# VHH binders against Cell division control protein 45 homolog: the designs that were tried, part 2

Target 1, 359 residues: Cell division control protein 45 homolog, of Saccharolobus solfataricus (q980j6)
Amino acid sequence: MVKRNSKEIVMEVFLGEPNNQEIREVVRNVYSKDNLCLSAYYSIEPILFSFIISKNTKNSFTLSFIPEECETQIRLDANGKWIIDNKKKYFLGQNSFCSYLPITAEDVLPIVSCIITSTILDRRSLSEWELETIREMEKFDMTIEKNLKIPAYKTLPAFLSLMFSLDPYIPGISGNRENAISLIREVNASEISKLEDLNESQLNTLLFRIISTIVKENPKFTRDDIITDRFFYLDYDILELAFSLIYSFDTIGSNEILQFVLSSSYAEALISRFRQTLSKGFSINSIENKQSYYIVETSNLTSPLLAQIILLQLQKIRRDKMIVIRDNDRLFTSRFFIPSVKKEGLIKIDDRVKNLIGI

## First folded at step 4 (VHH)

Design x15 (from f1 with V103R; framework vhh_6fv0_2)
Fold by ESMFold2-Fast, scan of step 4:
Structure x15 (fold): chain B 359 residues (1-359), chain A 123 residues (1-123)
Amino acid sequence: as target 1 above (359 residues)
Amino acid sequence: QVQLQESGGGLVQPGGSLRLSCAASGFTFSSYAMYWVRQAPEKGLEWVSTISGSGGSTYYKDSVKGRFTVSRDNAKNTLYLQMNSLKPEDAAQYYCATYTIERGDKVTIYDYRGQGTQVTVSS
């Protein structure tokens, strides 16, 4: 009986840990379909997952943002992530959809980027399943090491890695070139020094200063939040790449994610664009709490989603309202916050948009 | 019905210059970002440069920054790549490319590339 079987499946999954091997089999079946219609919620992780699968779909691929339009669905609810295929439901917990994809040389970079992006947007650490999945990628030019959760520390001067850090957001230092340089000078290091050039005493002093600065705004922050597994594909820092993807997705749209999935070397364009924006410096200048949205004034950082990521760390907002960026007399948001609006990138809030979203 | 046709490749000495062109037809050119990609013998396809639909934003592979300049003429539906200070490692078949996604409730993916133009850098 279909009703009995559906109820039994839902109850078993709800009461248990994700059956990762079963989910992997389901994803492999979806991945091998000649014709695929996939319904997803509008966010960077489902779109990355969908576009990776689309490369291997032989005849036709459609991604729909209408719930239940397609027979195969990827869904998010209060409990976590779900894959639905032919009316059967599979619970993933918080695991990234991409952690179940077949690992190939061509798809390593987009798959690992998807997994790391998932942890950023979910505000969580990697699961054991996800970490084991990434370890399998070491045969495809992946490198894993324990180090500071600051972007591009192998290729940038340490002050730029500090300046460019959005999660963790380092109050007074993130987005501030002068203060980032000052912190490096305080530990008696050269302005051009990379993180690897710092001796043990310099590194420990730097780490103490970072943690002490963050803890003032976020008392729950610990050493384990800054010393993490760090992932590199060739010379790409996956953390930097994940934020670059979030930035371009939020400010330009899903086509940037498609370009990256179809050509992994497009990562250079994404990173270059993001670094160009961050190099100008950035700040959160004011926050207004309105009934249905927050108005945020920023310098140079025009991504509503990145502003939300920063402000949640500062404990200045809740994840309860859309983020609107004020640029002079104009208000902008992105489709992430108003997914019913079929316009991507930065969306100007005009009378038409206000009417469509009921504000 | 999207069509892309590259031209301007040839043989040049190290340190020389070439200007590549890409004639586009079958779509509203100014509404789409355009890309230059290249493929050297025995190597994979490599991204070189991106230009936004308006031409207001340009991005480059690190190894070509300061040497290559991408531009577009939306009135002529033409994309350009000015290549200066050419190195032996720049030798490749160069393609212009665009991807279209139909936005709304459904996303349909289309990948378009031209036939390419050969760039040889030899002493």
Scores: ipSAE 0.000, ipTM 0.329, lowest interface PAE 10.8, mean pLDDT 85

Design x17 (from f1 with Y99L I101Y; framework vhh_6fv0_2)
Fold by ESMFold2-Fast, scan of step 4:
Structure x17 (fold): chain B 359 residues (1-359), chain A 123 residues (1-123)
Amino acid sequence: as target 1 above (359 residues)
Amino acid sequence: QVQLQESGGGLVQPGGSLRLSCAASGFTFSSYAMYWVRQAPEKGLEWVSTISGSGGSTYYKDSVKGRFTVSRDNAKNTLYLQMNSLKPEDAAQYYCATLTYEVGDKVTIYDYRGQGTQVTVSS
């Protein structure tokens, strides 16, 4: 419709800007409860937020995906994110729920991971509030610098950072070892060169090649989408960690998020698993548009949610239907797309599942 | 309903050993990772160890690596923590925890619902 976004624009203006200090006080009160029942929608960000609170709850924590079952609720609607507590509603706009959590040395890694994961899933940049929240984490081994939005460029050879890039997805380069190496050689760098080893001329040539490749599929892509604020906790690239969390959540389940929240060292297991998968190479081979879902054939990348993230950048799908991965005669999705199914990880779509979800 | 019952704590001298047990019921034990957490007097809850559902992966707090070993017996629905070379700083109430799904699509974390098991290290 010609006015398809007019109601959202009017509602945003009507709701005003988030009162971030008031919301922080509400979240602090929720965080400090000895017994907490929290109703949330099923997605990785609410689950991360919930599990961070649960680690600090002294007696009992219940997370419910049944709407309105608990007095304390976190919700998402067409306008954005809400917290409900003591019958009062607080509008967060698009700000991550995790940006309002108390910042402690123990929780910095899961909190910043939640914030960055939120920006990936929402397909947005950090808000000013979120950026200021992350800056407060600098006292707890957080480092902020401006650099290329490619994963792990401080620790990996540059060609692997290019090969492993999912957002931005670099057509022909992402998932393709030989083409990533060829691009690095084209700028007169070696296979073992890290990004920091490139001089200004090499870096500018690389940047131009990346942007020119992406804009063919996504004409809105600009320099400001590739040169961004980058976040590191010790040696962890938070962008890489966020994608590692998305991958394990999607393919294994919410217990991977709980393990990460309870133990920051579990980040190494998550990253290692994700790198092992990406190191095999990956591709999206075909897409079929069906009435209630997209069928996607992939090589080596079995995550429906990561496939959606890639295909949205390629402008091949809309965010209107679930993603289904085809493996031979079998169809798989994840609970992210069918939250009414009480099974986590990859869910085989059979007649029972079709009946349960009304397809 | 999920039930977790810890046992095996007691008084031990520095350098001694204890084996903690956690008896689990009310869920498919082998499908869930299990955690050991502890709380010393006047301190918050502290993660100690994690074991995957299959037992194939284990993780430890740095200060207990090489001294503590987590294991599980899925046939007996029991989680274990073997504690060797115990130090005064290991004195705490020890709890086992897991993430479970309840009837009605609820997720409940049981970490210190029972009394736990008390570990005291002194001569």
Scores: ipSAE 0.013, ipTM 0.255, lowest interface PAE 8.2, mean pLDDT 85

Design x2 (from f1 with Y110T D111F; framework vhh_6fv0_2)
Fold by ESMFold2-Fast, scan of step 4:
Structure x2 (fold): chain B 359 residues (1-359), chain A 123 residues (1-123)
Amino acid sequence: as target 1 above (359 residues)
Amino acid sequence: QVQLQESGGGLVQPGGSLRLSCAASGFTFSSYAMYWVRQAPEKGLEWVSTISGSGGSTYYKDSVKGRFTVSRDNAKNTLYLQMNSLKPEDAAQYYCATYTIEVGDKVTITFYRGQGTQVTVSS
C-alpha cells in the first residue's frame, strides 16, 4: 500500500526529484575552494558537512549561522534541504548534504555518521542515493548487514544494547538495567549473551516482545523499523556513534563535532562519554505542556534533543516547541532550540533567558 | 588576528627523528585544542594528532601511534610534534591548526592553519 501522505506527494510533484549527479558536482566545487564562507542553520548535519569541507581549505574557513551572510548557503525549509552556490539553488529533497561529499579513506567515518545522524533527526529511512553512497564506502572498511536496530550488538551484551536503545525507544526497557536483563532472561539467554549468541527461537521471541512493547505507544512501528541496514566502520557501530554525536553536540557543543571530524579516534571518547551517561540508567518521568515549550522531567539524561527524539516516538509531543529539561531544581535547554543564544551546550534557563525567548 | 607559524621540518633518513614546533599568537592559546595535519604531494589533507587546551588529552592517527608525540607549552604559546622512527610515507607538508569562535551580532567559527613546514624522508 501507498505509505506516503498527500502533502509529501504534492511536494515531490512540484519540486521534482533531486539531480544527484549535478548536486555532487556542485559540492565537489565547494569542497575544492581555497577560501570558503558557508552560511548554515544550527544543527549537527550542516556543522558536520561544513567541518568536513573545512579540512580541504588552504587559508581559512568561515562557518556562519546567520542566514544569507555567505555566498554559499546550506538551508532547510518545509520542503527539504537546499544548497545555494553562485546564486543558483539546488534541491536535495531529504538527502543528507554529506551524501554528496567526495568519499576518501580519511572522511568515511564522519560522512557516514553525518548521513545516519540526518536520518535520525529527520525521522526517516535512508534514500536509495544515500544507501548507494554508503555502499561505495565498503572499499574503506565499511561493513553493511541486516540486523536489529539496537546499538553496539556486536560488542556489548544484548541487555546493554536494549538498555541503550533510544531510537527505537523501548518503553520500560530503554534506560532500565533490571528490565533489560529480565527480558534477556525471559528468552532463556544469560546477561553476558550477545545478540549473536541467541538462537532463532530466542531471537524471534525477543523481536516479538520488543515490537509488542513499542507498538503500545507507537502504533506505526513495524518489523521493518527494527530490522534494518546496519553500518559498521571497523568496530564502530554508526548508529551508536550518531547518538553519541547528538548527545555531545547538544550537551557540550560544536567543538565536539570539530574534534571528531579532525580525528576519527575521537569517536572512542564520544562513545565512552555517552555510554557512561546511559549506564547510570535514565527515564522520562513527566511531561508538562506549556504555551511556548515542553517541560520534561528526566533522570540522568539531560539532553533536550535526545528527550525530543524519545518523546516523538512515544507520541507525547509534537515538533512544535522547544524542549526544556527539569533535572532536580534546574531548568535547561540547548542552543539547538534557541539558536539566537550565543552559548553552546546546555543553557540554564534563568530570568534573562526567559525574557530573551519570551516565556 | 590568529597567527600560526610552523618550523622544524627538513630532510631525514628512514628511522630518523624530527621535532616540529608551532608558534601561536592572537588568541588565548591554553583555551583551544591544537591540531597537526599533513598533506603529501597531490594528496588530500590528513589529520595526524590532536591535543586538548590543557594538554591532558592527546589523540593520534593509527599509522603514527607509538612513533609521534604531541605536546604543548602554554606558557610559551607553542605546540610541538616529536616524530620518531620516520617512514617514507610520513613525507608531507605539516601544518599546525586551530579554530576560533567569534561571538557578537554574528556567530562565526573560523578554522586556521599555518603555512606549513616540509618533511622529507629519503636516503
Scores: ipSAE 0.314, ipTM 0.661, lowest interface PAE 3.9, mean pLDDT 87

Design x3 (from f1 with Y110T D111L; framework vhh_6fv0_2)
Fold by ESMFold2-Fast, scan of step 4:
Structure x3 (fold): chain B 359 residues (1-359), chain A 123 residues (1-123)
Amino acid sequence: as target 1 above (359 residues)
Amino acid sequence: QVQLQESGGGLVQPGGSLRLSCAASGFTFSSYAMYWVRQAPEKGLEWVSTISGSGGSTYYKDSVKGRFTVSRDNAKNTLYLQMNSLKPEDAAQYYCATYTIEVGDKVTITLYRGQGTQVTVSS
């Protein structure tokens, strides 16, 4: 079962429950258009949704980040997500736009990746609608199981799954090879042991150590935050893939998302790139709270968006200011935080950029 | 301006082989990744294979991996798909495709595909 966001419950009382069948019909109509212009906000979920639709469009497809340029719009406001089509407005609550797309064998991987990415960026659990949508994908090589929320535990040694965990971020263990190996050794397991190789006693000790470590920085963290529904498409861990997409989107740009949507096997390149970066180890070394932004010093992990995801879990920031990574004497952010700049990937903060963003 | 023309389809028995070709014009062929996609009767478009502009990277749908080989000849502006050990499930209209992307205030994606070439697998 999936926890619901209490804010979504309040919004559904106020605006009404999403009419999921009607929304699915609207999305099907949008999906079938010969020519489509879609206005959206700049973020990975709208881009994934748009790119999935684009490959079914017979002629030219335009995604615009200019509000109201197109008659079909996907929007985010304080209440949640909206689709506007033919001047009618459809409220989705917090449900991913991708949860309303037609499910085909070809599109399963990008659709489920979009849904899981949405939950990470929204800092929420799957809705009942989203979980039911993913269950429909079981006929297309999706598997669902209850297990630890650590990446790629079926294919990696357990210490690497711990080392590579960004949500949940495990203080002192995430990004630290030596400490991850030490933790596995403390539960009397081998450094080549996978999670499935651990007996019940070893698993319980590991789980206790992980929770105990996290609650020191986040007292509200519970067993239910680490024992979750886990999703696999063939050998792909969708949680790992979602973070790989966030990383490449943030550091390279939207073309990485398009390549993935057009060619599901591109997931291997995305995951490989992300693992190569994480394998170097990583850390958050310091944070400075400025008036209009946070300056974050990191080792090896130069993604502003991933740094935000980690720091929100550590309760060191609020989602109120842009994240700037300091690398030696240089400051970098990404288009996610300054969509007006129009340059994708990592953006060096020079005098021109300071002028454009008013800092 | 961009034109893609497929050829090489036909009737084959299960286990047979076909080589599809795609003649490209109207763009700098070597600068763009090329795609093979297919559509079986009463089904949606299905991605089959990708090849990078240089030809240095290739990707395949799992069900065709080891049986299909994508290649390109940049001097001839031609894309190829060698299909071996054909199965009844491979019967479809095959299209070559490419895309252009411009990123700014708008992301303009133009997906180009040809008219397709029919592949039928039956005895």
Scores: ipSAE 0.277, ipTM 0.591, lowest interface PAE 3.0, mean pLDDT 88

Design x4 (from f1 with Y99W; framework vhh_6fv0_2)
Fold by ESMFold2-Fast, scan of step 4:
Structure x4 (fold): chain B 359 residues (1-359), chain A 123 residues (1-123)
Amino acid sequence: as target 1 above (359 residues)
Amino acid sequence: QVQLQESGGGLVQPGGSLRLSCAASGFTFSSYAMYWVRQAPEKGLEWVSTISGSGGSTYYKDSVKGRFTVSRDNAKNTLYLQMNSLKPEDAAQYYCATWTIEVGDKVTIYDYRGQGTQVTVSS
């Protein structure tokens, strides 16, 4: 037993692997507390995790963004994610905090949405632990298949799935209705064709064109970045839902996340709002690199966080400065980039805000 | 001490109309988004509609779009749901709710729901 435990500890330390079963037990204990004070960093994933737990806290729940205020803490550092409980630290690597939550029929949609949102914001693929966790959800109307990483390909015409793709961002196609239609026509498919209506030759041509387009801006992009595990809960595409959550969190605030956690059918409102915005078309028109921030001019996409997700893929920025959207002579950002400002949604950068954030 | 009281439910034939009301007290009504949610027998709680605090933004479940209209009268602290072209699948206990947060250095969660009003659609 001692030799086996020692080998596992040495291997884990050497590889930096999390003890997933131990962490799951810790999260189960946190989840079952009648009184919970939780300190977290300001981001959509810790907020989703916290709100899911809050539904099961009977007496009192406090989520604090003040470091170390609470005995139970959710942290992020250069190495990855940590849970602190009863003065002991548990390293999660890159795994989503939500991958350790108890899986119930009621919470499946919020939990899987949290995990997928985590992968988008971390710019990573699912871990083996996260994939196994999602597979447990198949008993609760979750469907897993391998297909293209483009949103809502089961329910939308393929050109809309291409037009609405933010990660992967397809230069010239994402946000551009006419170019998305032209690509579908180029593969000799109907404009109303869904992805499933394309034959093998059409799919291979489409896949080649998508990859060829992306690699011009991102040479590291491969087939394995676009052919991925895809997740559906009933008719909801979890990738589309995750971007819908990011959009509403960034442009409106945490209250949209709370509505979703408390009533999963609110996903319909989140998706509808996001599709209405994307259906207008969108573009990134210019980028200015300033000392403390990037100024980004956009058409129809006013989310600073989504603009960052796109621009990182285009290799036009680093994840080192806040993103500011310019709308004519007005500058806007969101609390994600200035978490010390206690205002949610889009924040106009005026002289007061500049003074507050030291720019 | 937040209180929400629904009224206006009843029995209606398919294709009929009902107007639900929700009287709110104990909070600054105009500062909070309001929600209509419903629960049919043997089914879970379903979100139906949302209206922003100002009334400037409204959202609807896809199956009720074009048939239901949410509105509010902030001077009277009252939320409304006008339901037209009612279908058997709309039969449920209807609740008004306010699920909102105040986010500063800490999160304060407000989760209030009324007693509900029954809507029956019978042929």
Scores: ipSAE 0.034, ipTM 0.462, lowest interface PAE 5.7, mean pLDDT 86

Design x5 (from f1 with A33Y; framework vhh_6fv0_2)
Fold by ESMFold2-Fast, scan of step 4:
Structure x5 (fold): chain B 359 residues (1-359), chain A 123 residues (1-123)
Amino acid sequence: as target 1 above (359 residues)
Amino acid sequence: QVQLQESGGGLVQPGGSLRLSCAASGFTFSSYYMYWVRQAPEKGLEWVSTISGSGGSTYYKDSVKGRFTVSRDNAKNTLYLQMNSLKPEDAAQYYCATYTIEVGDKVTIYDYRGQGTQVTVSS
């Protein structure tokens, strides 16, 4: 027996549903400040949110990763996301911070990219609030359709969309050109066939094969996990762009996010770079479970964060330790896993870094 | 001290051409991405073009693709914007800009802009 709906009768501490209209107003007020100091946690979403706001800050903008340094704060805890402004605390649940930003033609691409990146990193589906926010973007060249959760299926041959799929990771097919081509041939389609060129029978056979392959490692995977809402801005697949942002943020740093926010056409450079990496093929070759970290040996995929995304789907790790990539007997991680280290891109684990992180 | 000085603006007819220049000093020009941004009266700043430090990568606002070309001469510390087939919508104050980022416990974005050069397109 649980009682809710009043401080006087609450039998448990209950975090209410987000008051989305109130949060939107708070974010509009933050967005309009002439001087803004914003404290945030180190991740792609807070950085994207902050950089979008920084373009509208007239006099001064500071983004700090020191907790509580600024009056305005964006935080993440075990329950979800929070905005703190003028000593008032606003719970967002799982909703992306960017879903509350003013939607303009100039910022639609970075805003939607932030929302989709948020869902990938949180391992969740879009909320109803986030879906309605993205629907508002349809007036700015956004399109929404129901289709397979595989990247760039409108522009790439279907085998490349399968090969480039990281979430869902398709064991034996993701990162493997020959196996991806073999699967397409198995459904009686050609190497040049796009997803749209497949008839209903071919699509059903392909879908069955994908699901059957994934459920061997993830028994909870269902049709609803692969048939999803898909988002396009002009010809950009937002899912592909989100992974491209994750890759460049993890391997190069936050300046890649700044370039993207300042220049929407930088999306082409981000996607091209990511496709070049994926086109070489990739694999997870081994994993070692150490006390303080996982050591992951990969071919061609040198992103610790992308390796975590894959390995969580394979149920080979928990989200409890940092990911370390082994490359030619060198060990690397990224600031996402060691945010106290004030260096971006791939961070070599040397004696100094071991001392800083206590390993 | 970072200094950026734009020149080359003026009045042109629709379909005309202008070449903007930006003289840069006070920093290692070849190490910085450079930007052209513009502002029409009573409108916000709009990004127009980006060029990498080496000049090997260029990016453009969709509405100017095929008409504008950004380039740089690192030996002369000069950035250029060649504007062809100018439209009335291109009329604005044009600024040369560079953004640097320092990331540690804080993110500091250094936004350097010149005073701008006016482009007017009239029929």
Scores: ipSAE 0.225, ipTM 0.629, lowest interface PAE 3.6, mean pLDDT 87

Design x6 (from f1 with A33W; framework vhh_6fv0_2)
Fold by ESMFold2-Fast, scan of step 4:
Structure x6 (fold): chain B 359 residues (1-359), chain A 123 residues (1-123)
Amino acid sequence: as target 1 above (359 residues)
Amino acid sequence: QVQLQESGGGLVQPGGSLRLSCAASGFTFSSYWMYWVRQAPEKGLEWVSTISGSGGSTYYKDSVKGRFTVSRDNAKNTLYLQMNSLKPEDAAQYYCATYTIEVGDKVTIYDYRGQGTQVTVSS
């Protein structure tokens, strides 16, 4: 995922902890420009960050994926994230670019969604700065609680929250309705029970079973990876929304992110679409390791990026090659893996695409 | 040159129906996803419904599912919202919209909205 070239190696410098207040002032200045040209790498977080800023730009806004085209730049290297403005470089560590945006009632949902999406794609927990930033949002209908990292546990039966869990991916349970129901019955709960309906003994047994299942494929997984800070804006589960954004970005394109940034209520469409897809059940059936790509055969999981998120947890791949989904006799990927192909959504691997990417 | 013009709003009693229309011009209508959004007097702008360019995919705000139906006639460049079983909370200014981007080496954002049509639900 982290790309490096000779110029980025030369730029590798001794790095301290981020000066978060200085970075916030830099972002505030960028946010207030009447004319903004911003160079970024192609991914959902830079696009979300850029679109939030674009709402406040009066005269002209350009987001460019051409390296160094603009004087203001957001960059990712092996060490983490950078903002470059007026030739000064600001190191963010792993902190989301969005954690430095001005917090307003209108932008709370896009900003927190961006931060949580960043943690998913970076495969990390929230930083102290990011958590403090989200706590500032409590004055704008944000609710924070400690609970299980499974989606929509307040609104869905617990078995559906288990079935819909992509990170953490629960082998044999995620994507499998029957096995998710079976697990809930094993803890002596009903199919319609929500997580809140379970007593302490049931919750502890469920938690133990989930952790025990995950550690077989991911030995580093711990209790602290599943008992996390959980975020809700009004009735929206931000974890569910973040995966909904990843899904639509990967399978449809950046326009879905724009609609969401322009109207927070569009979250309902994004979540509905994602739930419809997951409700069919899904599985990863096989993986082939080729020289320049992985071929992943799936059932009902068409997002190459979501497949990568799952397979990294199963330790079946590295973040070193493009993901290609095989659907019957068709092979396809998305722009996230081949950013030189200037087409969004699912990209069929045909002779033209093979020639463009050199395979 | 992109223009969107809404019509069909009015006063209706609770439980009544209205059909909103949006006349589109200046772009290839059938290639664009279209949106209905609304703004109530005491609320911010709310998304109501989305329809794909072909009309094959539709999405709705949870509170209007089963009551509202979005449709389009690409030959007439017209978007529709059929609103049934109207409730007082549906009273708002209704807008049709299309928000698009071009994404290559750069992103260009296009934001198009109409002037809106008022829907009032009272006795």
Scores: ipSAE 0.314, ipTM 0.699, lowest interface PAE 2.7, mean pLDDT 88

Design x8 (from f1 with T50Y; framework vhh_6fv0_2)
Fold by ESMFold2-Fast, scan of step 4:
Parts: sequence; C-alpha cells; structure tokens
Structure x8 (fold): chain B 359 residues (1-359), chain A 123 residues (1-123)
Amino acid sequence: as target 1 above (359 residues)
Amino acid sequence: QVQLQESGGGLVQPGGSLRLSCAASGFTFSSYAMYWVRQAPEKGLEWVSYISGSGGSTYYKDSVKGRFTVSRDNAKNTLYLQMNSLKPEDAAQYYCATYTIEVGDKVTIYDYRGQGTQVTVSS
C-alpha cells in the first residue's frame, strides 16, 4: 500500500497547492525511462497524457487500468489529481497531468488540447500554473487572446460559432441553425459576418442576449464565464479541438487519441468529423431519471459525454449516474461510464451489459 | 503474419527527389491506416506521414509538409512516399508502419514496421 508523505499532507490541508516544479521534474524523469509501466484511470486526459509519454519512452511502455499492476500511477480522487512514482505521492491539485509534460514543438498541440480537455471534463477554469504552461507554448505557434468562449470565431461565420457552442450551451441557439442566424440578424449583422466584423454595439447586444438566455437555466452564469482566455495553434481553436477529441474518444475510442498524438495534423480530421455532425443541428429531446442512470434522447448528438456536459449546464442532472443515449428502441453508453466493459465507442446496453453494471 | 517491405531509398543531393515504396502482406491492407516513420542516426523514431485506409485523408509532419506526398495503391497492397526538395535533415532510415490499439485492462499498441530503406542526402 502506498502512503502519502507527511509534508504533502500538511501542505494539502493548509495550503492546498502542489509543488509544480518538483512535479515537472518527476514527469521529465518518467519520460526518460527505458521500461515504463504506468497505470491510469480510464478517461481521455490520462490516456492522452500516457500516449504522449509512450512515444518518448526508449524500450517498452505498458499502460494498465489496474493500479496494482504498475509502480507509476496516475490517479484521481475526491481531492484532485495525483502522480505516484515508486510509492512517493505528488499532489497536482486540479492541474492537468499534461501541464507537467516537456514542451516540444511536436507535442504542443496534444499537450494544450489535453489541458483544455481537462478543464472541460473537470468543469473548472485554468489554474495559474496551467496558464503559465500554455504561455511557454507561444514560441511554438500558440497564440492567446481574450475573447468570447464560442468555437472557431476566427474562421467561421458568427452564427456557426453560436450554433456549435456546447460549453457554454446556449439554450435554443446551440444546435439550432435557424435560431443562431436569427440572433445575428437581431443584432443587425450579416449572416456571413464573423465575430470580428461586429462593432462594439452589436457585440454588446450579442453578449447581453447570450448571457440573458443562459442565466434562465443557470443563474450563476456571468460575463466572466463567456469572456475568457482563448487559445489558438495556428488556425486551430483549442476549445473546438478539445470537444472534437471528446466526441471521437466517446463515440469511436482511444485509437482516435493515439492517431492524434502520433500525428498532430490528424486534428483536421477530428475537427472536420465533429463539424459535420454539429452542422446537421442537434438537440436534447427528453431526459428520464432512473435509479442508477439517466436516459437521454438526442437528435444527431450521439455522445453520452457531450450530453452530460450539456445537461450539467442546464442543471437537469448531477454528475452522479451514467448517461445512456436512447436511439429508437436501443440504449447506448460509452466506456467512460462503464470502464469495466472492454469495448470502446458506443456500447449497446443489452442483458450482458445490464448484468455487468448491476441494472 | 503481417509483413512490410520498404524500397526506393538511396543517395540524393539536396533539392533532389526520391520515391519510397512499401509492399504489404498478411493483412487486409485497405482496412488499415498506414504511416511513414523515420530514424536518423543517434535520434529517436519520428513520424513523417499518415494515410487513411481509403486514401481519402493524409497528414504530414510540419517539417515535410508541401515537400512529401503519401499515397497508396490498395489493389497492389503498396504504400508510397514521394519525397521532393530533399534536405540534409531528411537523411534517415525510413520505415512504413501500421499502428493499431487494443484497449482492455491494458493498452497494447501493435506496431508493425518493416526493415526500412536508407535515405542519404549529401552532395
């Protein structure tokens, strides 16, 4: 059994802050091992972190989802994230595992995508350490600016950025082409206008309409939740890429994450696939609250993980049960919600699966 | 048994061109994405290009983008890499590869590579 260090326990209890420089050195040392056995929990962030490490290990690499099988562990508990290496425990707080990886030109896009994906799944903002880490990437074609938290506003017409927004989910606008276009027309802008083409008056009216719409379902939503730091690698919007990764991981599986890590240009395929799905429009049509799971009926959005992200914002569910998508008479989930099932992508809930998950 | 055999390497001057080939056998070639990877002396293995099973999608390492073109002939079970405007930094042993992943309680990455073909860029 691995014990926590007394010094780390004291710091966690009274300060709650990780020693980020020490953790970075631990990760750098893991990265240089000839034979690495690493155990992790099943989720996109630790898998992405592990795959980045795997391409830089010299001899053998094993990733296990059973903690007892490896001396090096990536762990998540109620208090946050941990790296455990040869029984020594390093508390990361809420920081992404990927914020401690060596920053190279080749790995910038996977690393920043991992960090942003982590903030989405954890439902949190970037830490000061994570922001400093991303700033180091500016020497590798990364740009940072303050702007609206809507996807791809530099490359898409503003109505598409609104239509494609999943976090923040904009009730009535997200997934609805007609209503997104109508909102742009209401602020006296052209249908083809990009966000940058809007004047101050148009932009302020748009912001007011978005915030007013969201606060009806989420009263705590504020201006500071939509005006955020935005990150771009060349023309890639990292927010859009993070959702593209979540979508493909959830609906296809870990091989999509491996392809992306081995070839960062695979981002183009991930984004194209995601945009193709979103461009059809999407909606959440019904929610049923069962004892051990939620049944969600959706149009065109088949990802249980993305459905959870939307419904948490609408305050229609808690993060306490698995999400099941209903497609006609069939029920589907993904391995994220049932990690004991050794199948990736969409998993049909049949009698075998019901028995395995105890429903 | 998966087998990959590269050919087409050689000596070329900076600015020159080479076309690499990879003959594949032992699997349904058209169902698998294929990769070109390279290893220079005293350096690690680095990925160069990707092509989907159908050939409909291709991706490249930034340093070779615009100079290299990957293609495949599924009827001949052959993968190609057209290398133009070669630089000294492109000198390496070139391998064709296919990567698949099995995710159970452990992650197993199946890494099938050939024996490679040597590319030398010098005057």
Scores: ipSAE 0.375, ipTM 0.690, lowest interface PAE 2.1, mean pLDDT 87

